# Ledger of designs, part 20: VHH binders against Serine/arginine-rich splicing factor 11 (SRSF11)

Target 1, 81 residues: Serine/arginine-rich splicing factor 11 (SRSF11), of Homo sapiens (Human) (q05519r33to113)
Amino acid sequence: EVIQVTNVSPSASSEQMRTLFGFLGKIDELRLFPPDDSPLPVSSRVCFVKFHDPDSAVVAQHLTNTVFVDRALIVVPYAEG
Key: E = the ipSAE of ESMFold2; O = the ipSAE of OpenDDE; V2 = 0.75 times the mean of E and O plus 0.25 times the DockQ between their complexes.

## First folded at step 25 (VHH; framework vhh_7z1x_3)

Design cc5 (from o1 with Y35W; at its last look DockQ between E and O 0.62; V2 from the best seeds 0.00; counts 0 for: pae O 4.2 > 2)
Fold by OpenDDE, look of step 25:
Structure cc5 (fold): chain B 81 residues (1-81), chain A 122 residues (1-122)
Amino acid sequence: as target 1 above (81 residues)
Amino acid sequence: QVQLVETGGGLVQPGGSLRLSCTASGFTFSSYAMWWVRQAPGKGLEWLSGISGSGGSTSYARSVKGRFTISRDNAKNTLYLQMNSLQPDDTAVYFCVKEGTYTGSTYEIDYWGQGTQVTVSS
């Protein structure tokens, strides 16, 4: 039920990511790195989204190559270790 | 291939210190910002600190600022995290992360190490 979203724009906010993926289903947890309140100059950010419904995670993977803000997202399943 | 290997984890008493290391290979180390992220039992991932490729810029999460120090030795392809004044709620698996890179035409994904366990307990 967890996905990893890479190639996230440095200009994207946690709220924007929550809005985007929240359309697909209830989100139990969302983490964006680096976080909004601890900025570090980076070329891209990474987002982890834990969906309440595993089916939402499957659907979210179809957002791969969807342009968000200024670049195409890459969405893959993520197994927390 | 990219490889990140975290070391330095272990058991320490409250108030103690640890220094984590992350040895990197398979990429030009100094060209990438690196992060430390942790995951405590039953909790989600928490970003702790980041450092630019050159080491000229650093950033810290509020939860560790003043206690943790990120640094790097680009000649040794190694990232460090000096952790002082450790407390039980610092118990977690600690990961080093290589930032992804977008050049405007190509993208290289982030890479995460396997992590090292840090346990703070009396």
Scores: ipSAE 0.222, ipTM 0.642, lowest interface PAE 1.3, mean pLDDT 92
Fold by ESMFold2, look of step 26:
Structure cc5 (fold): chain B 81 residues (1-81), chain A 122 residues (1-122)
Amino acid sequence: as target 1 above (81 residues)
Amino acid sequence: QVQLVETGGGLVQPGGSLRLSCTASGFTFSSYAMWWVRQAPGKGLEWLSGISGSGGSTSYARSVKGRFTISRDNAKNTLYLQMNSLQPDDTAVYFCVKEGTYTGSTYEIDYWGQGTQVTVSS
């Protein structure tokens, strides 16, 4: 029920990510790495989204290759271990 | 090809200190930012700290600022996390992470080590 979203624009905020993936279902947790307030210079970010409903996580993976902000997202399942 | 190996985890009493190491191979270590991320039992991933390729810029999550120090030795291809004033809620698996990068034409994914367990308990 967790997805890993990679190739996220460094200009994308956690709020923008929550808005996008929130259309697909209720989000229990969303984490953007590095966080919005980090001064660390990066060329991409990684976002982890835990959906309440695992069906939402399956649907979300179809957003792979969708351009968001300035580049195509890669959305894959993440095993929490 | 990319390999990240964390060491230095273990059992420590509250208030104690621990130094984690991460040995990197398979890429030009000094060209990439590195992060530490942890996952406590039953919890999601928590980003803790990052350091630029040169070591000139660092960043810390509020929960660890003042207690944890990230550093790197580019001659030894090694990333460090010095953890002081450890408390039971610092118990987690700690991961060394190589940043993902985008050049405008190609994307390189983030790479994660297998993690090292840190347990803070009396």
Scores: ipSAE 0.581, ipTM 0.817, lowest interface PAE 1.6, mean pLDDT 91
ESMFold2, look of step 25: ipSAE 0.544; ipTM 0.800
ESMFold2 (binder alone), look of step 25: mean pLDDT 84; pTM 0.841
ESMFold2 (binder alone), look of step 26: mean pLDDT 81; pTM 0.805
OpenDDE, look of step 26: ipSAE 0.025; ipTM 0.392

Design cc6 (from o1 with S59T R62D; at its last look DockQ between E and O 0.09; V2 from the best seeds 0.00; counts 0 for: pae E 6.2 > 2, placed apart)
Fold by ESMFold2, look of step 25:
Formats: C-alpha cells, sequence, structure tokens
Structure cc6 (fold): chain B 81 residues (1-81), chain A 122 residues (1-122)
C-alpha cells in the first residue's frame, strides 16, 4: 500500500522521510520529489511511501497535521491504478 | 481547474530522439516549478528533471544528465523535454508534474498529467 505525503518542507531530505515513516513499519519504496540534491527553489515537496505491511499505511495517515521540520504534513492514501 | 496534457511520445529506435511537450492550463504557469517523471513497466516512479518557474534554474537526475534537456516557454504555457540518445531502458510513461502549493494554511497536492508513452525498440 502506498501513501502520498504532501506539504513536505523543501528542506526535508529523503533520509529524514525514511527515518520518520520507518518508525511506522518497513518501507519497500520511498520517492521524494524533487530529489535530495535538486537545487530548484520550490515551495513544497511531495513524498510517496510504499509500506511492506498495509497496516503501517493506515497508521501513517494519522500523521496528518504532525509538524515535521517546519510545517504540518498531509498524509493521504495514494490510489492504486 | 489545473490541466496538464503531455504529447510527443511514440515509438523510436535506439539512438533516436523525441521531444515531449506538456501544455498547462488552469494556473499561472510562470509562477511554478515543473518536473518530468517517468515510470517504466513494473518499476517505481523516477524523477528526471525540474525547471524553475522563470526557467532560470534546471536540474537533472544522473540517469538522464547530458541526454535530456528540460525547457519551458512561458508565453505558450508549455513545458518541454528534449530526449536524445534514447535507449530501450528509457521506455516508460512520462509524466508532466506541477509543483504543489503552500499558501500559509492550505496545501494543494502536486498535479500530474495522464502521461505519454515512450517506447524505444528496434
Amino acid sequence: as target 1 above (81 residues)
Amino acid sequence: QVQLVETGGGLVQPGGSLRLSCTASGFTFSSYAMYWVRQAPGKGLEWLSGISGSGGSTTYADSVKGRFTISRDNAKNTLYLQMNSLQPDDTAVYFCVKEGTYTGSTYEIDYWGQGTQVTVSS
């Protein structure tokens, strides 16, 4: 199961995101856009997290409104197409 | 509403070139960074390139650096990806992405186009 994490600080790294969501369960895949080494000035980043255990994805959605780095995260299910 | 429409995909032989276009509407195009992302069959998403709203700053993933060029024409609300020296591993659906917005109290998710297929094979 995949979740979409939005309102991510432009300063957040993929390592920081892996650490945060890794407390909730094993991560099969994590993608952060833009990636860690992008010099682009953006107002926010988006992260997709695929958990090994779908129960972790359900728990992760409760992190919505949790401040990470400098702003509150928005965590929602990603529709499987 | 925000709309992103990718065009320019197709079948090409190895070593060939394609130029992808993404026509944007429903927002002030020049105010937002834009990205290209691809997904190969059975693989996860791969970020490829990004460009600032003005076009003054670009960046590239190592996998495409030197072969792909991102650009934009803000007068036409159009994002481009010039792809040269294409190889079978470049076969994927290519998506145009508008950066999400943060306006102090409300965040909109990133908007994605529906994608255009690029197939590189003999």
Scores: ipSAE 0.070, ipTM 0.477, lowest interface PAE 6.2, mean pLDDT 80
Fold by OpenDDE, look of step 25:
Structure cc6 (fold): chain B 81 residues (1-81), chain A 122 residues (1-122)
Amino acid sequence: as target 1 above (81 residues)
Amino acid sequence: QVQLVETGGGLVQPGGSLRLSCTASGFTFSSYAMYWVRQAPGKGLEWLSGISGSGGSTTYADSVKGRFTISRDNAKNTLYLQMNSLQPDDTAVYFCVKEGTYTGSTYEIDYWGQGTQVTVSS
């Protein structure tokens, strides 16, 4: 029920990410790295989303190659541990 | 219904130039930022360039900056990509992309054209 989203724009907020993936299903947890308040300039960020329904995680993978803000997302399953 | 049709691809020699076009329909063209992306054989999707709805703002990936120029003609519902100084590693399928719409409460994902093949080879 967890996905990893890479190639996230530095301009994307955690709230925007939550809204984007929340549209696919209930989110139990969302973490964006680096966080919005980080002063460290980065070229890309990574987001982890834990869905309440595992089916939502499957659907979310279809967002791979979707351009969000200024670049194409890569969405893959992520095994916690 | 949204439709994007890319044209202008082809075979060129290194150092050559091509101009890609993307004809858009089914939405208010000038209201959306547009992007060019490409996918080379066996490689992932690469974002290349974007242009705001009005055309007043553009952005480029480092890999194409100084060589590629994005533009649009909103009166013709057409997006362009002028590609100069083409190199073999520019060989890829090039896609026109309409950015998704985020309203804060809903999100509509982006739309893609069918792509046009660009091959740079001597």
Scores: ipSAE 0.019, ipTM 0.328, lowest interface PAE 5.9, mean pLDDT 89
ESMFold2 (binder alone), look of step 25: mean pLDDT 84; pTM 0.837

## First folded at step 26 (VHH; framework vhh_7z1x_3)

Design dd1 (from cc5 with S57I; at its last look DockQ between E and O 0.90; V2 from the best seeds 0.62)
Fold by OpenDDE, look of step 26:
Structure dd1 (fold): chain B 81 residues (1-81), chain A 122 residues (1-122)
Amino acid sequence: as target 1 above (81 residues)
Amino acid sequence: QVQLVETGGGLVQPGGSLRLSCTASGFTFSSYAMWWVRQAPGKGLEWLSGISGSGGITSYARSVKGRFTISRDNAKNTLYLQMNSLQPDDTAVYFCVKEGTYTGSTYEIDYWGQGTQVTVSS
């Protein structure tokens, strides 16, 4: 029920990510690395989204190659542990 | 091939200190920001700290700020995390992370080490 979203724009906010993936289903947890307001000049960020419904995670993978903010997202399943 | 190897984890009493190291290879170390991320039992991933490629910029999560210090030695391709005043809730697997890179046309994925266990217990 967890996905990893890579190639996330440095300009994207946690709220924007929550809005985007929240359309697909209830989100139990969302982590964005580095977090908002980090001073690190990174060229890309990574987001982890834990959906309440595993089916939402499957659907979320179809957002791969969807342009968000300024670049195409890559969405894959993530195995914790 | 990118490799990240974390070391320095172990068992420590509350109030103790540990210094984690991450040895990197397979890429130009100084060109990438590096992060420390941890995962406690039954909890999600938590971003702890990051440092720019040159080491000139550092950032910390509120939960560890003032206790943890991130640093790097680009000549040794090594990332460090000095952890002081450790608490039981610092118990977790700690991961070294190489940032992904977007050039405007291509994307290079991030890379995670296998992690090192840190256990804080009396």
Scores: ipSAE 0.439, ipTM 0.774, lowest interface PAE 0.9, mean pLDDT 94
Fold by ESMFold2, look of step 26:
Structure dd1 (fold): chain B 81 residues (1-81), chain A 122 residues (1-122)
Amino acid sequence: as target 1 above (81 residues)
Amino acid sequence: QVQLVETGGGLVQPGGSLRLSCTASGFTFSSYAMWWVRQAPGKGLEWLSGISGSGGITSYARSVKGRFTISRDNAKNTLYLQMNSLQPDDTAVYFCVKEGTYTGSTYEIDYWGQGTQVTVSS
């Protein structure tokens, strides 16, 4: 089960995202776009998180409207089909 | 209405090359960063490369640096990905992506094309 996290601060690192979502369950994969080392000037990032347990992905959606770093996250399920 | 249309995918042999194109409409193309992202069978999304709105700044994932080149033609509203030295591990659906933006009060979500299949096999 994968979630898509949008409106992520460009100042947020993949390690910070892993710490936040790691409280909700084991993470199989986490991908932050653009990645930490990208020089692209962006005003937001998007993060994809694959949880080991699908129930963690359901709980994670409740983080929508939670301020992280400097703005409120949007967390939705990502349909891979 | 934002529209992103990818072309240029196909079947190539190992060591071959392909050039992907993404034609954009429905927004001021030169104002936005664009990305290429791929998804291999049975794997998650992998960010490959990005380019600033003006084209002056580019970024590459280590897995493709030196083999892939991102570029854009703002007069033609077209994003490109030149892919050289292709290997079976590069087999994936390749997506063109328009960045999402935040102005401090308004957030606009990123927009994705439908993707184009690239298959590298002998």
Scores: ipSAE 0.614, ipTM 0.826, lowest interface PAE 1.5, mean pLDDT 91
ESMFold2 (binder alone), look of step 26: mean pLDDT 84; pTM 0.845

Design dd2 (from cc3 with A33T; at its last look DockQ between E and O 0.92; V2 from the best seeds 0.00; counts 0 for: pae O 2.2 > 2)
Fold by ESMFold2, look of step 26:
Structure dd2 (fold): chain B 81 residues (1-81), chain A 122 residues (1-122)
Amino acid sequence: as target 1 above (81 residues)
Amino acid sequence: QVQLVETGGGLVQPGGSLRLSCTASGFTFSSYTMYWVRQAPGKGLEWLSGISGSGGITSYARSVKGRFTISRDNAKNTLYLQMNSLQPDDTAVYFCVKEGTYTGSTYEIDYWGQGTQVTVSS
């Protein structure tokens, strides 16, 4: 199961995201857009997290409005094609 | 309302080239960082390249650096991806993406086009 995490601080690293969402379950894959060391001037990042257990993805959506680094996250389901 | 429309996909032989276009409307195109992302069959999303609003800063994933070139024409509200030396592993749906933005009080979500299929095979 994949979630899309938006309103992520441009200062957040993929390891910080892995630490946060790893509390909720085993992560099969995590991808942060733009990547950790991108020079692009952005005001937010997007992270996609694939959990091994779909229940972890459901629980993770309740992190919406949780402040992480400097702003509140938005966590929604993402369907893979 | 934000609209992003990708065109230029298709079938190409290995070693070939394609240029993708993404026409944008509903926002001030030149103010925003834009990305290309792809999704190969049965695989997760792969960030490929991004370009700042003015076009002055570009970034590429290692997998495409040297083969792909991102550019934009702000007078035409169009983002481009020139893809050279295409190989079968480049087969995917390619998406144009507008960055999400945060002003310290308001967040605007990132926007994705419908995608365009690129198939590289003999």
Scores: ipSAE 0.626, ipTM 0.833, lowest interface PAE 1.5, mean pLDDT 91
Fold by OpenDDE, look of step 26:
Structure dd2 (fold): chain B 81 residues (1-81), chain A 122 residues (1-122)
Amino acid sequence: as target 1 above (81 residues)
Amino acid sequence: QVQLVETGGGLVQPGGSLRLSCTASGFTFSSYTMYWVRQAPGKGLEWLSGISGSGGITSYARSVKGRFTISRDNAKNTLYLQMNSLQPDDTAVYFCVKEGTYTGSTYEIDYWGQGTQVTVSS
């Protein structure tokens, strides 16, 4: 029920990410690395989203290549642990 | 091929200290922001700290600020995490992470090490 979203824009916010993936289902947890307002000059960020419903995670993978802010997202399943 | 190897984990009593190391290879280490994340048992991933390629910029999660210090030695291709005043809730697997890179047309994924176990217990 966890996905990894890579190629996330440095300009994207956690709230924007939550809004985007929240349309697909209830989100139990969302982590964006590095977090908002980080001074780190990264060119790309990574987001982990844990959905309440595993089916939502499957649907979320279809967002791969969807342009968000200024980047085409890459959404893959993520195995915890 | 990018490789990240974490070391320095172990068992320590509350209030103790550990110093984690991450040895990097397969890329120009000084060109990339590096960061530490951890995952505690039954919990999600938590971002802890990051450091810019040159080491000039550092950042910390509120949960570890004042206790943990991130640093790097670009000559040795090594990332460090000095952990002081360790607490039981610091128990987790700690991962070294290389930032992903977007060149404008191509995306290079982020890379993670295998992690090192840190256990804080009396």
Scores: ipSAE 0.131, ipTM 0.545, lowest interface PAE 2.2, mean pLDDT 91
ESMFold2 (binder alone), look of step 26: mean pLDDT 88; pTM 0.881

Design dd3 (from cc5 with A33T S57I; at its last read DockQ between E and O 0.93; V2 from the best seeds 0.79)
Fold by OpenDDE, last read:
Structure dd3 (fold): chain B 81 residues (1-81), chain A 122 residues (1-122)
Amino acid sequence: as target 1 above (81 residues)
Amino acid sequence: QVQLVETGGGLVQPGGSLRLSCTASGFTFSSYTMWWVRQAPGKGLEWLSGISGSGGITSYARSVKGRFTISRDNAKNTLYLQMNSLQPDDTAVYFCVKEGTYTGSTYEIDYWGQGTQVTVSS
């Protein structure tokens, strides 16, 4: 039920990520690393999204290679714990 | 052949201190922003702190600000996390992370160490 999204633009906000993936299903948890308004000079960020419905996580993987903001996302399943 | 090896974890009483180290190899350490991330039992990943390649810029999550200090020694290819005033809810596996890099044409995924266990208990 958790996905890892890599190659997230430094310009993307957690709210934008929530909007994008929230369209696929209810989100229980969303974490963006580094967090919004971070002063750190990064070229890409990582997002973890936990869906309420595991099926939403499967659908989300189809967003791989979808351009978001300025680059193509990579969406894979992530096993926490 | 990137490698990140965390050390310094262990059991400590509430109010105690620990210093974690992350030894890096297989890349130009000083060129990358590094993070510390943790995962507590039954909880999701939590971003704790980050430091720029040169060490000139640092950032902290509210949950650890004032108690944890991130630093690095680029001559030793080592990242540190000084943890003071530890609390039971700081119990977690702690990971050091090398940032992913996107050049506009190529992408290199972020790299995570295997983690080190920190347990805070009386």
Scores: ipSAE 0.898, ipTM 0.944, lowest interface PAE 0.5, mean pLDDT 96
Fold by ESMFold2, look of step 26:
Structure dd3 (fold): chain B 81 residues (1-81), chain A 122 residues (1-122)
Amino acid sequence: as target 1 above (81 residues)
Amino acid sequence: QVQLVETGGGLVQPGGSLRLSCTASGFTFSSYTMWWVRQAPGKGLEWLSGISGSGGITSYARSVKGRFTISRDNAKNTLYLQMNSLQPDDTAVYFCVKEGTYTGSTYEIDYWGQGTQVTVSS
């Protein structure tokens, strides 16, 4: 299962995101948009995390409203397609 | 009501070119960073390129740098992706994306178009 993590600080790195969500289960794939070193002026980023175990994706949604870096994350399921 | 409508996809031979367009409405187009993202069959999302609201800053993934060019025409509310030297592994659905934004109190989620299919095959 894939989750979409939104309202991600533009200062958050893919390594920080991997550390946070990695505590919840094995990550098969993590993509942070725009990428870590992007020069684009953005006020938020979006991260897609694919967990090996779908149960980890369900648990991860409880991180919604958790402050990470400087703002509260929003974690929702994402349907691949 | 934010709308993003992609056009310009289709079937092309290897080495060919396509230009994708994304027509935007329902927001002040020139105020936002825009991206192109693609998804090949059976693969995850791949960020390709982005462009700042004014068009002054662009960024490209390594996989497309030198072959693809992002641009925008703010008078026409249109985002473009010029794709040259296309190869079979460029086959994917291509999405136009408006950045999500945070003002310190209000967050607006990123908006995605419906996507346009690009198929590169002999």
Scores: ipSAE 0.649, ipTM 0.846, lowest interface PAE 1.4, mean pLDDT 91
ESMFold2 (binder alone), look of step 26: mean pLDDT 87; pTM 0.871
OpenDDE, look of step 26: ipSAE 0.844; ipTM 0.923
ESMFold2, look of step 28: ipSAE 0.637; ipTM 0.838
ESMFold2 (binder alone), look of step 28: mean pLDDT 85; pTM 0.850
OpenDDE, look of step 28: ipSAE 0.071; ipTM 0.502
ESMFold2, fold request of step 29: ipSAE 0.537, 0.581, 0.554; ipTM 0.795, 0.822, 0.802
ESMFold2 (binder alone), fold request of step 29: mean pLDDT 87, 88, 87; pTM 0.874, 0.878, 0.877
OpenDDE, fold request of step 29: ipSAE 0.897, 0.896, 0.843; ipTM 0.943, 0.943, 0.925
ESMFold2, last read: ipSAE 0.576, 0.548, 0.569; ipTM 0.813, 0.798, 0.808
ESMFold2 (binder alone), last read: mean pLDDT 87, 88, 87; pTM 0.874, 0.880, 0.869
OpenDDE, last read: ipSAE 0.860, 0.834; ipTM 0.930, 0.919

Design dd4 (from cc5 with S57T; at its last look DockQ between E and O 0.73; V2 from the best seeds 0.00; counts 0 for: pae O 2.5 > 2, framework grips)
Fold by OpenDDE, look of step 26:
Structure dd4 (fold): chain B 81 residues (1-81), chain A 122 residues (1-122)
Amino acid sequence: as target 1 above (81 residues)
Amino acid sequence: QVQLVETGGGLVQPGGSLRLSCTASGFTFSSYAMWWVRQAPGKGLEWLSGISGSGGTTSYARSVKGRFTISRDNAKNTLYLQMNSLQPDDTAVYFCVKEGTYTGSTYEIDYWGQGTQVTVSS
């Protein structure tokens, strides 16, 4: 029920990510690395989204290659633990 | 081939200190920002700290700020995390992470080490 989203724009916010993936289903947890307001200069960020419904995670993978903000997202399943 | 090897984890009492190391190879170490991330039992991933390639910029999560210090030695291709005033809720697997990079047309994925266990218990 967890996905990893890579190639996330440094300009994207956690709220924007939550909005984007929240359309697919209820989100139990969302983490964005580095977090918002970090002064760390990066060219890309990573987002982890835990969906309440595992089916939502499957659908979310179809967002791979979707341009968000300024670049194409890569969405893959992620096994935690 | 990119490799990240974390060391320095172990068992420590509350209030104790540990210094984690991450030895990097297979890429130009100083060209990439590095992060520390942890995962506690039954919890999600938590971003702890990051440092720019040059070491000139550091960032910390609120949960560790003032207790943890990130640093790097680019000559040794090594990333460090000095952890002071450790508490039981710091118990987790700690991962060293190489940032992903976007060049404007291509993306190079991030890379995670296998992690090192840190256990804080009396």
Scores: ipSAE 0.845, ipTM 0.924, lowest interface PAE 0.5, mean pLDDT 95
Fold by ESMFold2, look of step 26:
Structure dd4 (fold): chain B 81 residues (1-81), chain A 122 residues (1-122)
Amino acid sequence: as target 1 above (81 residues)
Amino acid sequence: QVQLVETGGGLVQPGGSLRLSCTASGFTFSSYAMWWVRQAPGKGLEWLSGISGSGGTTSYARSVKGRFTISRDNAKNTLYLQMNSLQPDDTAVYFCVKEGTYTGSTYEIDYWGQGTQVTVSS
């Protein structure tokens, strides 16, 4: 029920990510790495989204190849290990 | 292939210190930012700290700022996390992470080590 979202623009905020994935279902947790306030220069970010309903995580994978901000997202399931 | 190996975890009493190490291979270490991320039992991932490829820029989560120090030795391909004033809430598996990168046409994924366990208890 956790998805990993990669190739996220360094200009994308956690608020923007929450808005996008929030359309698909209630979000229990969202973590953007590095976080919004990080001065670390990066060319991409990674976002982890835990949905309340696991079905939302399955639907969210269809956002793979959707351009968000300036590049296509990659959305895959995340298995804790 | 990219390989990240964490060491230095263990059992420590509250107030104690540990230094974690992450030895990297399979890529040009100095060209990439590195992070530390932890996962406490039953909790989600928590980003702790990051450092630029040169080491010139560092970043810390508020939960660890002032207690943890990230550093790197590019001659030894090694990332470090000095952890001071450890408390039971710091108990977690700690991962080192190589940043993912995007060139405008090609995306390289982030890579994660297997993690090292840190346990803070009396």
Scores: ipSAE 0.677, ipTM 0.848, lowest interface PAE 1.3, mean pLDDT 91
ESMFold2 (binder alone), look of step 26: mean pLDDT 81; pTM 0.808
ESMFold2, look of step 28: ipSAE 0.620; ipTM 0.817
ESMFold2 (binder alone), look of step 28: mean pLDDT 84; pTM 0.841
OpenDDE, look of step 28: ipSAE 0.105; ipTM 0.544

## First folded at step 28 (VHH; framework vhh_7z1x_3)

Design ctl (from dd3 with W35S Y102S Y107S; at its last look DockQ between E and O 0.55; V2 from the best seeds 0.00; counts 0 for: pae E 4.7 > 2)
Fold by ESMFold2, look of step 28:
Structure ctl (fold): chain B 81 residues (1-81), chain A 122 residues (1-122)
Amino acid sequence: as target 1 above (81 residues)
Amino acid sequence: QVQLVETGGGLVQPGGSLRLSCTASGFTFSSYTMSWVRQAPGKGLEWLSGISGSGGITSYARSVKGRFTISRDNAKNTLYLQMNSLQPDDTAVYFCVKEGTSTGSTSEIDYWGQGTQVTVSS
């Protein structure tokens, strides 16, 4: 029910990510690392999305290779280690 | 290829201190922003702090500002988190994180360490 989204544009905000993934289902939690307005120089960001319905997380993985903002997203399942 | 190994966790009393270390291999450590995140049992991931590749830029979440200090030693490929004035609410698994990339890997767990447990209890 949790996905990891990588290759996220450093210009993307948590609200933009919430809008995109919200089309796929109800979001229980969304965290963007580094957070919005971070001064840290990064080439990309990582976003974690927990969906209320695990089926939404499966569908969300089909967004892999979809261009968002300026680059293609990589969406994979996140499992606790 | 990328490997991050956290150490330094443990049991500590409230008000105590711990220093976490993260040893990195498989990439040019000095070129990347590094971060610490944590997760308390049954709760969401919380970003704590980050530091630029050179160490010249740092940033902290308000929940830890003034108590935690991020640093790095690029000669030793090691990231640190000095944690002071620890409280029970700081109990969590702490993860070392390399900035996200478009590596083509389908497993992003390799950019996070296994985590180290920190427990603050009397």
Scores: ipSAE 0.188, ipTM 0.541, lowest interface PAE 4.7, mean pLDDT 80
Fold by OpenDDE, look of step 28:
Structure ctl (fold): chain B 81 residues (1-81), chain A 122 residues (1-122)
Amino acid sequence: as target 1 above (81 residues)
Amino acid sequence: QVQLVETGGGLVQPGGSLRLSCTASGFTFSSYTMSWVRQAPGKGLEWLSGISGSGGITSYARSVKGRFTISRDNAKNTLYLQMNSLQPDDTAVYFCVKEGTSTGSTSEIDYWGQGTQVTVSS
């Protein structure tokens, strides 16, 4: 039910990420690192998305290599803990 | 072979302090933004703090600002998190994170340590 999204653009917002993955299913939790209000100079961000329906997480993995904002996303399943 | 090893976790009473360390190897430490994140039992991941490669820029989550301090020693390839005024809801596994970066067409993902357990209990 949880995916990790890497190679997220520094220009992408958490809202944009929620919109993108929200099309695939209900999202219980979304975390973007570093957060939107962070002044840290990063060239890439990571997003974790917890879907309500595990099937949505499987579908989300097919977004790998999809260009979002300015770079291709990498979407993989993530095991917590 | 990127490696991040967190240490310094343990059991502490409310109001106590801990200092976490993260020893990094396998990459040019000073070239990367580093972060601390945590995961409490039954909760999702929470970003706590970040520090730029040079250490010149720091940021904090509202939940820990004023209590936690992030720092780094680039000569020692070590990231630190000073945790003061600890409370039971700070109980979690704490992770050191090497922020990913990209140069041109090359992309690097984030790397995480194994984590260190912090338990705050009376």
Scores: ipSAE 0.024, ipTM 0.381, lowest interface PAE 3.8, mean pLDDT 91
ESMFold2 (binder alone), look of step 28: mean pLDDT 82; pTM 0.830

